# VHH binders against F-box protein 7 (SKIP32): the designs that were tried, part 24

Target 1, 328 residues: F-box protein 7 (SKIP32), of Arabidopsis thaliana (Mouse-ear cress) (q9xi00)
Amino acid sequence: MTSDALTIPSELESALRLRTVQYFITKRPWLDLYGVHVRPVPPFGSTSRKPHFDPALIHRCLPDELLFEVFARMMPYDLGRASCVCRKWRYTVRNPMFWRNACLKAWQTAGVIENYKILQSKYDGSWRKMWLLRSRVRTDGLYVSRNTYIRAGIAEWKITNPVHIVCYYRYIRFYPSGRFLYKNSSQKLKDVAKYMNFKASKSENLYKGTYTLSMSDDKIEAAVLYPGTRPTVLRIRLRLRGTAIGANNRMDLLSLVTSGVNDEEISSTEEDILGLVEGWEDDETHNPDIPAVSHKRGMTAFVFVPFEEVDESVLNLPPEKMDYYVTG
Key: E = the ipSAE of ESMFold2; O = the ipSAE of OpenDDE; V2 = 0.75 times the mean of E and O plus 0.25 times the DockQ between their complexes.

## First folded at step 12 (VHH; framework vhh_7sr4_2)

Design R1 (from Q6 with D56E; at its last look DockQ between E and O 0.01; V2 from the best seeds 0.00; counts 0 for: pae O 3.2 > 2, placed apart)
Fold by OpenDDE, look of step 12:
Structure R1 (fold): chain B 328 residues (1-328), chain A 123 residues (1-123)
Amino acid sequence: as target 1 above (328 residues)
Amino acid sequence: EVKLVESGGGLVQPGGSLRLSCAASGREFSSYDMGWYRQTPGKQRDLVADITTGGETKYGDSVKGRFTISRDNTKNTVYLQMNSLKPEDTAVYYCARGYEEFPDYGWTFYDYWGQGTQVTVSS
């Protein structure tokens, strides 16, 4: 059974070199093209049978090489936006090089070799196809769930049975590294988003965790450690879905379990909390004083909010103005 | 889902000939352009030949006069006859399905690819 060593295409070396493309203050070559009509080149993956001339100024003044360099530095979301500008840009964005980098970054935990294998076996060698069709957690924003419940208030004077609507949010920020940040807060998205980073102080009730995304069923296993005198672990099971192909902008909360952990176990696995709880039963606890609790409330679906939309998100509206359920 | 399956690749001596075949699954084979591309490790995939729905053919400069692309719509198959093969023709050859999006531009885009077949030309 001769293990056909899939020769990693030398293209990987070129991708690494693209990272080091120093901002060479390249001579503004477009100035030299002033008044010169540059013929458009067919985009990657296309053949041209007819001569074409595009009189658009942007196409005349912006060399293809420079266009590629600009696009190579763009995030996938921005590439998507760029594709809507004009035909040339739309076709240019189809270049596999742009999507390769995005894919390798998004699924870096699987390793380069495995990603190439998957690319060839499942996605016909198309990085763009892989990007669109392979499930991934988005890292360019926050997943947010809005939870509401009714609490009985204190009877004051003429109000005999006051009820209050309490609203709180679950915030998750994922990283390609397999790490994520978790916060449960009554604060609004616009305020929380500013602090959702690993540099944030412990005072922000921001918790660190690890996660894995299954390749087969779009399920996410995640675990968060609550530090303290009685350390507990929060085990989170999610299902990733999207409102459109490639969106990955919804997550269903399948399970939420809090369990006790032993202090000795924590010291050995600070970086891999998920590994610590691997194989645990739902009712399992490693602290006899802390029972395992399966949570059944506050299980609303998560919606993704890109960082660019954080300030404009409807999730910032007060409960009185946002009386609709943000359905995942 | 459209599947393209290449066949006919292999080892051949310089000056020899090979005939590649690509069988396409799905309906409306005749409505799409078909093409052959080749790729060597570390290099960009390049056009070898393409054929339009109307039977118009285009060839890469390096293969003109040596290679011939043809199609049989009844069999949903595209062929590449490769004659006078050279060591430089050694590559993985890919079949692709294409469509002309903008007739005014004459641009054909390829959206489906086969897994490829290895062609090795060596003495």
Scores: ipSAE 0.039, ipTM 0.331, lowest interface PAE 3.2, mean pLDDT 80
Fold by ESMFold2, look of step 12:
Structure R1 (fold): chain B 328 residues (1-328), chain A 123 residues (1-123)
Amino acid sequence: as target 1 above (328 residues)
Amino acid sequence: EVKLVESGGGLVQPGGSLRLSCAASGREFSSYDMGWYRQTPGKQRDLVADITTGGETKYGDSVKGRFTISRDNTKNTVYLQMNSLKPEDTAVYYCARGYEEFPDYGWTFYDYWGQGTQVTVSS
C-alpha cells in the first residue's frame, strides 16, 4: 500500500455503493449537461495495472462539481459520514460556494435577492443548512402516483360478477426552471422514465407545463394542456411532503381539476398555462362543451423514485402483486 | 410488453362489409378498455369505437349504427364489424388499449397502439 493511498471507512463504502453514486460514475449526466462528453473508463487490459475495486478512487476520478452532486443527494446522516473520508471530501462538504450554487439553482424562480433574505432569516446564513432543510421539489427522478380502480367485467366462464383491476400511473418530472412534465399511462415506470424529457420525439400522453412552489405551505400549483379539438386544461394541486425532514420524496394530491379552454386563450398564453388559469374557480370553464370537473378518484399520493432506482423500483411490479386503491 | 396486431383490412366495394380483428399479446387484456381509431393522411386519429372492460360501447357519430365493436376476453381479441361501408370510411384503422384516467367520468386514454391495417372502400 502506498502512503498516499486514501482510506475509506466501512460505513462510507456502503454510501459509495448507493445507486446514486454508481449512476453518476457510469452515466456522467452532469458532464453531458456541461457539454463535456467523456467516455466511461473502460476496464483496463491484462496489464499488472488492471484496476481493482478501490472506493477511494471515486473521489479522484470525479470533477468537483460531480462529487458535489453526489453529496447534494445524501441525507444528513450519510453526509456526515462522507465528511470523514478524506480532506478533499471534507473540504467539498464544507465549501459554501457549492451549496450556494445548488440552492440558487434549486430555488431559481424565487430570485437571488429573495433567496438571500430566506438564507439569513431562516438558515443562519448557511447555504448547506438551507439545502438540507428547506423544502424543494426533487428534480433527479420522477414522482409517481399508482392508481387502481375496479370495473365490472363481462360475465364469462360461469362467473356471475367478474371484476377487473385497472392500474395506471401519473408521472411527474420537475425542472428547476419552473417547467415540468406530466404523463398518465398504464405503462410501468421503467418503460416510461426514458421518455420523460423535453426532447422525446414520440411520447404518448406526455404533457408539458409550468409549476410554482409556495414556500409558506409547501403547496405546488401546476397545469398542463390536453390539446386537440376539445382542448382541456388539467390543474394539479399538490403538497410536498417527506418521509423525513429534507427528504422531499412524497406529494399529496390535493386537487385535480379539468376545465375547458377556448382556442383564443391557448394562442395568447401558449407558454404559460398556469398563468392562464390563475384565479379560476374550480367549477369554471371557458368552453361550455367541456364542463369543469373536480376529480375525486385517481388521487393517490406521489412517491419519488430517483432515476438511478427506476429499473429496480417496486413500482414496476405487476398490479396483482400490489394492493389496489380507488378513492371516492 | 404489450403488442397489438390488426388484421382483416383490405379493399371492399361501397355498401360492403368488413370485419377487423386485433389480437393483443401480453397480460391483463380483460382489465383494459379497447378501441378502434382511424386516420386519413394529414389528419389526427379519430375515434371509431371503443369498448370497456364491462362491455359498454361508444361510437363515433359517422359510424354509429353501421359499425359494431366487440371483444372476446378468452382470445384476447377485439373486433370491429363494419357494415354499409362508404368511400369516406377509407383510412388506416388502428387498434388501441386504454384506461380511464378519471374513473368518475368517461375519458379514456390510449397508450398502446397497433401498427394499423388499411381499409379501402372503392369500386
Scores: ipSAE 0.553, ipTM 0.802, lowest interface PAE 1.6, mean pLDDT 77
ESMFold2 (binder alone), look of step 12: mean pLDDT 79; pTM 0.782

Design R2 (from R1 with F102W; at its last look DockQ between E and O 0.00; V2 from the best seeds 0.00; counts 0 for: pae E 14.7 > 2, placed apart)
Fold by ESMFold2, look of step 12:
Structure R2 (fold): chain B 328 residues (1-328), chain A 123 residues (1-123)
Amino acid sequence: as target 1 above (328 residues)
Amino acid sequence: EVKLVESGGGLVQPGGSLRLSCAASGREFSSYDMGWYRQTPGKQRDLVADITTGGETKYGDSVKGRFTISRDNTKNTVYLQMNSLKPEDTAVYYCARGYEEWPDYGWTFYDYWGQGTQVTVSS
């Protein structure tokens, strides 16, 4: 214990330099997001409107739930460093109940019984092992596909007629519930991130859909509805991967298909867009005015950007600075 | 939410001219293609014209050379100048906003439509 006490200040300083820890300490996004405030209860029968401050209710430390949210975003190397910071951090990192709760939240669509079956059969009963090794979409940021194309093609070739580079992005945000948000835009990541939520009902070009992740091959099936007088379903097929085991920070775009949908189909299955199109062929459309199209451009792989990194991501750089581009 | 409001429709004699306007609400107008479609009762909507973010234009075969599409990104407005009008041009004309996602598709996918404005060419 005394040896650990002598090294704890160094590891504490090291852990505090992690971007994830610094984000939660400086931004307090969990507290801001939920607006949690503890108010003193006035005495029974009191009519005073003067607030009663109880300084014992003001916490100067990060609540355990927020601390675990930081740990859940760490890779194994960073978790090793975090477990050396202090007894509170070591206890939290090793507490199987926190990992259990994270797993049940992350894979909530499978249900508790199925998750216990998977835990025992594939992860040796370890919730921590399951969290770190089982494929899961990241829900703490955005997946971003940066696409460029060249506006070229002239009637006659001229060396002095310059090509134009057009840059646009696909943005995806997944939720543990099986819902997701999709946006296609020329706007930069830092300008889009603040509108990628279900409360942003005024956000243009923000579409809502449902998805599933297959454990057997890491494929994601997803679909969004484009509403309007010509309703269209966009079917998105992806493959989840990562730059390291458990990172889950990359997705390949396997196919992108649009199809027409009639009004009766929309009215009958408005909550499960993916279920509506289950079993459809790639060339299938239910509205002849909207042909089924398998799109072949804009298929660049997705890179995951945590919310705390969106303002400084190199994905915000313009095309003329592409040689300085570094994927996240 | 994006709203497209067409104006400028009406009754005109054959050989006459008419200018349609479409005011778009919302942000990102300059990042989207805009287009005009028309529909007669009982028939499919036909492309009339579209214009890209860079100002490139495309026309339906039946209106090529007679109609001109233009846009003003500072006013969030797209225009359709219709010359040498024929009775066959009688239709409801719809303004549409296109998705930039598919730049090489041949024509733009349009995700928002206006309410339409009636153009009648008759003597």
Scores: ipSAE 0.000, ipTM 0.194, lowest interface PAE 14.7, mean pLDDT 72
Fold by OpenDDE, look of step 12:
Structure R2 (fold): chain B 328 residues (1-328), chain A 123 residues (1-123)
Amino acid sequence: as target 1 above (328 residues)
Amino acid sequence: EVKLVESGGGLVQPGGSLRLSCAASGREFSSYDMGWYRQTPGKQRDLVADITTGGETKYGDSVKGRFTISRDNTKNTVYLQMNSLKPEDTAVYYCARGYEEWPDYGWTFYDYWGQGTQVTVSS
């Protein structure tokens, strides 16, 4: 049974060298193109069935080589936006190189070899298809859930049975590394987003965790450690979904379990909390003083908000305007 | 890895006929467009014929009425029947797997190409 060693195409070596995208200070070559007729360029790897002519000035002034270099430095989300500007840009963005880089970054935890295997076996060698169709957590923003409950207020004066609507949010920021940040807060998205980074980890109620995304069922297993004199772990099960193919902009909260952890276990696994709780039953706890608690409330779905939309998001609306919020 | 293997090329006299075949490896052959292109040394690759997943065909102007493209999804094969061959048809013929995506209808994107087969039309 000769193990067909998948020869890593030599193109991978060139991609690794692209890490040093030195900003070539190109001598504004577009200035030399004034008055020069530039022929239309077909999309990368395509043939035209119809003549395409785009007389836009930008196409006359910006060399294709330079355009390519600019796009090579863009994030996938920006490439998506760029593709909406004009046909030429849309065609340029379809270059497999851009999608290869995006894919390898997004699924870096699987390793390069595994990603190539998946590419060939499931996506017919198309990086773009893989990017669009393979499930991934988005890292260009926050997943946010809004939760509400009614709390009885203190009777004051003429109000005998005051009730208050309390609103709080769950915030998750994922990283391609398998790490994520978790925050439970009453603060609004626009205020929290600025502090959702690893450098700000000293902020109150910001916790670090690890997660995995299943390849088969779009489920996410995640765990967060609450440090302190009585350390606890929060085990989170999510289902990733989208409002459109490739959107990955929704997560259903399937389960939320808090368990006790002993100090000895924490010292050995500071960086892999998910590994620590692997195989645990839902009612399992490793601290006899801390029972395992399965949460049944506050299980609203998460909505993804890109960083660029944080300030304009409907999630910033006050509780009295919550009727305008659509969770799914 | 998807591979395209062309066959059926060769030497033929003017007015003769050839049938090219392209066998495609991989899954979901029926989900892709297939095309034949030709190239002469020093010139651009030109469309000879294209067939969509729905069976719609397109031909280059120079081969209309003489060439016929067809596909057999059960065999993962695309064919090019070339009749009334002319010396001008001499070229390397390439098979390609392609697809169209919204909103870019009218453009066929190709992700895989064959190695090509030589067709020579000479007296």
Scores: ipSAE 0.015, ipTM 0.256, lowest interface PAE 7.3, mean pLDDT 81
ESMFold2 (binder alone), look of step 12: mean pLDDT 79; pTM 0.783

Design R3 (from R1 with T53S; at its last look DockQ between E and O 0.00; V2 from the best seeds 0.00; counts 0 for: pae O 3.3 > 2, placed apart)
Fold by OpenDDE, look of step 12:
Structure R3 (fold): chain B 328 residues (1-328), chain A 123 residues (1-123)
Amino acid sequence: as target 1 above (328 residues)
Amino acid sequence: EVKLVESGGGLVQPGGSLRLSCAASGREFSSYDMGWYRQTPGKQRDLVADITSGGETKYGDSVKGRFTISRDNTKNTVYLQMNSLKPEDTAVYYCARGYEEFPDYGWTFYDYWGQGTQVTVSS
């Protein structure tokens, strides 16, 4: 019984030689699966009308149960990436269980019952559809706005009208709990990202706040408390948008208002700053010594940067190269 | 909200017949696959019969030749005619709405389920 050695066609050898062109191509392991026809395993809760056969050794070596367990622990963004690897993974990722978990975590503030109601009423019972179409703040990275302004410098003997470009960033990290971290800094993204956590909240210029996302108009209401002898609250209104469906990777800054807060009010609402300022007018202040100020500068849009892209982000470019960055 | 309401279950003697009906609410009934499943206490829910939006039918091995699934798109209803019933057919029968996600593989995903109807086959 002569084992017919499948002669690899010569065209594939030329493709293998092209592998030596070390193009700075990010090694894409899934490209190794090119040409491999693997039949996927039906996800849980599905029925198959056709027989299934999987001849691929890699899939024989990795039990389906283990594959599911791995995927169950992946973030939704990673599931998206995984779906691009091969057909089997693509089909596996479509298991509603993965998306259910993601949805319930993302919108946990609404509660489980409310999420199921919304699922049924607005998204036809599809968790994946809900994940893709329902607005949500991303929690797997930072929202960053870059702000620049020109400042007149001090005239020196050779320079009569020096101007300086000043650059500062607004950083927001959201959490599914309804909490967020806010930082205004001249520091670069790569330097700030590592400190954007609740453990580091005692650091200078890192503030805690609470936020809500409206279901109707994609607006975010957020409030931050500036502690000190004269406590102030920063009220932030944002509009969530995306460059693609499900991206949620842009935020427009609609309003920024600082107001005075009474000390007595702060003591009662340490955990719900947004609740404290609920219903306040834009010109309202609860400290007569601190007027309400509506800010009109530094209102650039936020862009989302996943944590995995923090080091490579264009936001880390020096001011001289910043012209290449387009916000929005 | 899509609701599936099963009817027609009950007690029947061995060799008898029952006809289950499932009325589906919602729009575009004709675009969805419909299926009947059954479940006994402590066991997994198993496919009894499935009918695609195109009218293709599939049956579980144990019910082939005895059960017939059909649909009436004008009434948004799927039917399961059960003939020659056996004690082993005793179960809660569930109606399900599904869609074919991967035509190449013949995979149907179910997103809505009825509350179930009890079928008991006993002497």
Scores: ipSAE 0.037, ipTM 0.334, lowest interface PAE 3.3, mean pLDDT 81
Fold by ESMFold2, look of step 12:
Structure R3 (fold): chain B 328 residues (1-328), chain A 123 residues (1-123)
Amino acid sequence: as target 1 above (328 residues)
Amino acid sequence: EVKLVESGGGLVQPGGSLRLSCAASGREFSSYDMGWYRQTPGKQRDLVADITSGGETKYGDSVKGRFTISRDNTKNTVYLQMNSLKPEDTAVYYCARGYEEFPDYGWTFYDYWGQGTQVTVSS
């Protein structure tokens, strides 16, 4: 396979720009940078510690208006440093504008007006509460499902049938735009993570698609196109959950369905594969040579791994060194 | 660390034969499916042949009846015997290793690839 010989289309150039913006927004989200727990933190206004005056502190040199302008232009990592400088800076970095920007980026597909309505109706006007409690896919890493199955081998010169264990992974990377990348591979997490981007999509056997998250029941609808001489759509239904409220670090795989698509549909739907299959029944196919199949194996839950933890993840261990068996 | 190394390519007259070999390094060769793909300039790679860990074979329509895939699990090697070669068989041939993402469906995905070996058929 080679996709490096392809000229980069304008759509892919836009995806590269989106990748850069998404790295900035999600690489070190404010919660991860500050180490804040997903539960609400009490206000600091009741601390009885005696303040120390230091006339050399920068917060004494800047009026509040300029300090807000400085903080509004900082990346989340720099905001974490600012909150460690002094008590005043810590309270300043907690102001609602920083949480507002995070929320509007995370739920950008709903638009500003709808996000304000949700803020008032469900989160008591608190952008911080909304960021911590409202379900969102994580975009600062990969969701990984490790699967195994057993296959009979060739028993040409043996008295018993040999058995073989195959281990493979499903990798998902979500983007705030509503696009995502899907890869299935026997390659380990540390070897695939650096190629999970739109620049590599055709050269690395990656599949791009679109997804939606339903806020009412935390279900994700997603679809990718498997191209080639037998074009096939993979429809993926997931349920977002977490090990704690607001963690968003697990997904159950509810269904996997493959269906045939015809050549007309492929040419007309490059950017909205989920829209193409919207309303399809589970047994529906638009190519009778490719029947619809609901798959029952390879359905283990996804575990989220942030990009900064990829090299240390237990998911990189070979099958013989793992303490658990992943059902294929 | 899985590495696939092809050999056996070269120049041959139309109607001739070649045998390609692919030596696999790494563990568990017997567990995975193996395949041969080829690519001509300006086209995508297309399937030439594959063979499952259980020995079941599939062939592309343009080579069926002329090419034979086989594997030797004791040598961690997959072979492609190419007979009755035609000029349109000229391509870079790639060895690949894969697995079935959907075991009940039988659809093989290939995620390790060799560097390729050139086969040229000309008079």
Scores: ipSAE 0.514, ipTM 0.786, lowest interface PAE 1.8, mean pLDDT 75
ESMFold2 (binder alone), look of step 12: mean pLDDT 79; pTM 0.786

Design R4 (from R1 with Y110F; at its last look DockQ between E and O 0.01; V2 from the best seeds 0.00; counts 0 for: pae O 6.8 > 2, unsure alone 62.8 < 65, placed apart)
Fold by ESMFold2, look of step 12:
Structure R4 (fold): chain B 328 residues (1-328), chain A 123 residues (1-123)
Amino acid sequence: as target 1 above (328 residues)
Amino acid sequence: EVKLVESGGGLVQPGGSLRLSCAASGREFSSYDMGWYRQTPGKQRDLVADITTGGETKYGDSVKGRFTISRDNTKNTVYLQMNSLKPEDTAVYYCARGYEEFPDYGWTFFDYWGQGTQVTVSS
């Protein structure tokens, strides 16, 4: 069969509806990751008029590892349906080498030996079972916390206390290396997402740090350094959870602590900030000009937004069109 | 969504005056802090003045007494009246919008910036 498009069975429709597939086809992010140059083949007319999804691109243009990236984001039910579509998809879903590579990348900080021990003791030697059931931070998008507070306005015409609502966001992007990015901003998710990377060093209010995930209780310990004339460590404690088993798409914010640091304690950015504050208590002040504070506001839970869903997320709506909280 | 457009810059003699304006887009102007910063080539941006939503003002030491910041929430505009200008005031002046991440500490983060307007004070 030789044509501009392939016939699509109805069983394939659920996989093609995934935003991950559309993201890989229309944005071509693998150009940055793998150096592969892939262009969609338009079914009709000019390439400059309108982007259109072409299902044939998935079957002809995606390397096997990128096709696996689509399947790695599916829940078990959808994986079952995808494995029934064709021989290539069944092979990819059942191939333990692809699942092994995904697991070793996702939990790379533990190292290969420790991951094999966990595989054998907890997951019956199945890399696929480990990927689907073991807790992991998502690294294919942003965790977003939307926060509001009330602020007094400027007095005009004897108006002494008008009500003003400030809306701002905490953005977190995790990397498998144990590094992460933190941004506090009133800028919307669609405007922030393209700058949440380590090459965007000129981005306003973007901070680099390190984190750990405890497998026993799903707690995340994270820290960033606010540099400047009053250097301050922000310590962030989270608990990973999901709306379904294996989703890993929510985080509760357990504590948010600022502590001043002395010049003698300061390390450059990208050093082990968690190691710097190891053993510090939450109320322990190291610089009397910047006392330690455990903050009570701005503690809204984080919601995960995959990169392919950033532009359409409801988190881009203005404050008057959404509730002031996001629940999981 | 938010855009800040500065105007009112130009060339002026020492001792002269200029009034800078910054027009802000968006319905939420009155909810956020506004500020003016300036930058000379090769240096970091330097605070000139800021004004809170409650009308409290702060000035850099080198401009105190000479510059006045104000805001008009009905026009979504912030102003910088610059009097007794000196050659050291020569810079690109940027309008900025910010908020407080930790309100009990007053740590303001400015996250929207204009393109800037050139002010030149030439002797």
Scores: ipSAE 0.422, ipTM 0.743, lowest interface PAE 2.3, mean pLDDT 76
Fold by OpenDDE, look of step 12:
Structure R4 (fold): chain B 328 residues (1-328), chain A 123 residues (1-123)
Amino acid sequence: as target 1 above (328 residues)
Amino acid sequence: EVKLVESGGGLVQPGGSLRLSCAASGREFSSYDMGWYRQTPGKQRDLVADITTGGETKYGDSVKGRFTISRDNTKNTVYLQMNSLKPEDTAVYYCARGYEEFPDYGWTFFDYWGQGTQVTVSS
């Protein structure tokens, strides 16, 4: 059974080098295009059978090389937007190179070889198809869940049974590396988003964790360590879903369990908290003073908010207006 | 989901002939263009030949006069007859299904690909 060693196409080397894609020093061809009609070049994976004349100045003056360089630096979502601008941009965006880079970055934890295997076996060798159809956590924003509960207030002389609506949010920022940031806060999205980075991880109530996404059932297993004199681990199970194909913009919270962890265990696994709790039962705790607690409240679904939409998000509305927000 | 399965590849001597076949799954085979590409390790995948829904054919410069692409819509199959094979023709050959998305430009895009079949031309 000769293991057909999938020869990693040399294109992989080019993809890895794309971080160092040297700016194509292109001559300023637009200076020489006076009175010249430049024929468009068909993109990769296409054939041209008809001559085409494009009178648009931008298509004549902007070198293809430069266009590729610009697109190579765009996020996949931006590539999608770009494809709506004009026909030339639309076909340019279809270049597999752009999607390859995006895919390899998104699923880097699986390794390059495994990604190519999956590409061939499940997605017909199409990076774009893989990007659209393969489940992935989004890293270009935050997942946010809004939770509300009613609390009885203190009776004052004129108000006998005051009730308060309490609102708090769960924030998750995922990274392609398998790491994520977790924050539980009453603060608004626009305020929290500024601090949701690893540099700010020392801030109060911002925690680091590790996660995995299953390929089979779109489930996410995640774990966060609460540091302190009594270290506890938060185990989070999520289900990734989307409002549209490729959106990956919703997460259902399936389970939330806190457990005690032994100090000795923490010292050995500083970077792999999820590995530490692998195989643990839901009622399992490794600190007799800290019982395992399965949380049943605050289990609202997460919605994804791109960073570009953070300031305009409805999640920033006051509680009185937030009643119109439907999660899911 | 469309599946393309190539067959007919193998080892052949220079000057020999091979016939590749690609069976396509799915509906409306006749509504799509079909093509053959080849790729060598470390190089870009290049067009070998394509055939339109109307039966028009296009060939890569290096294979013109030697290779012939044809299709049988009743069998949902595209063929590549390769004659006068050269060592330079050694590559993995891929079948692809395409569609014309930009009629004004005359551009056909190939979106679905087979797994490929190895063709080796060696003495």
Scores: ipSAE 0.020, ipTM 0.249, lowest interface PAE 6.8, mean pLDDT 80
ESMFold2 (binder alone), look of step 12: mean pLDDT 77; pTM 0.773

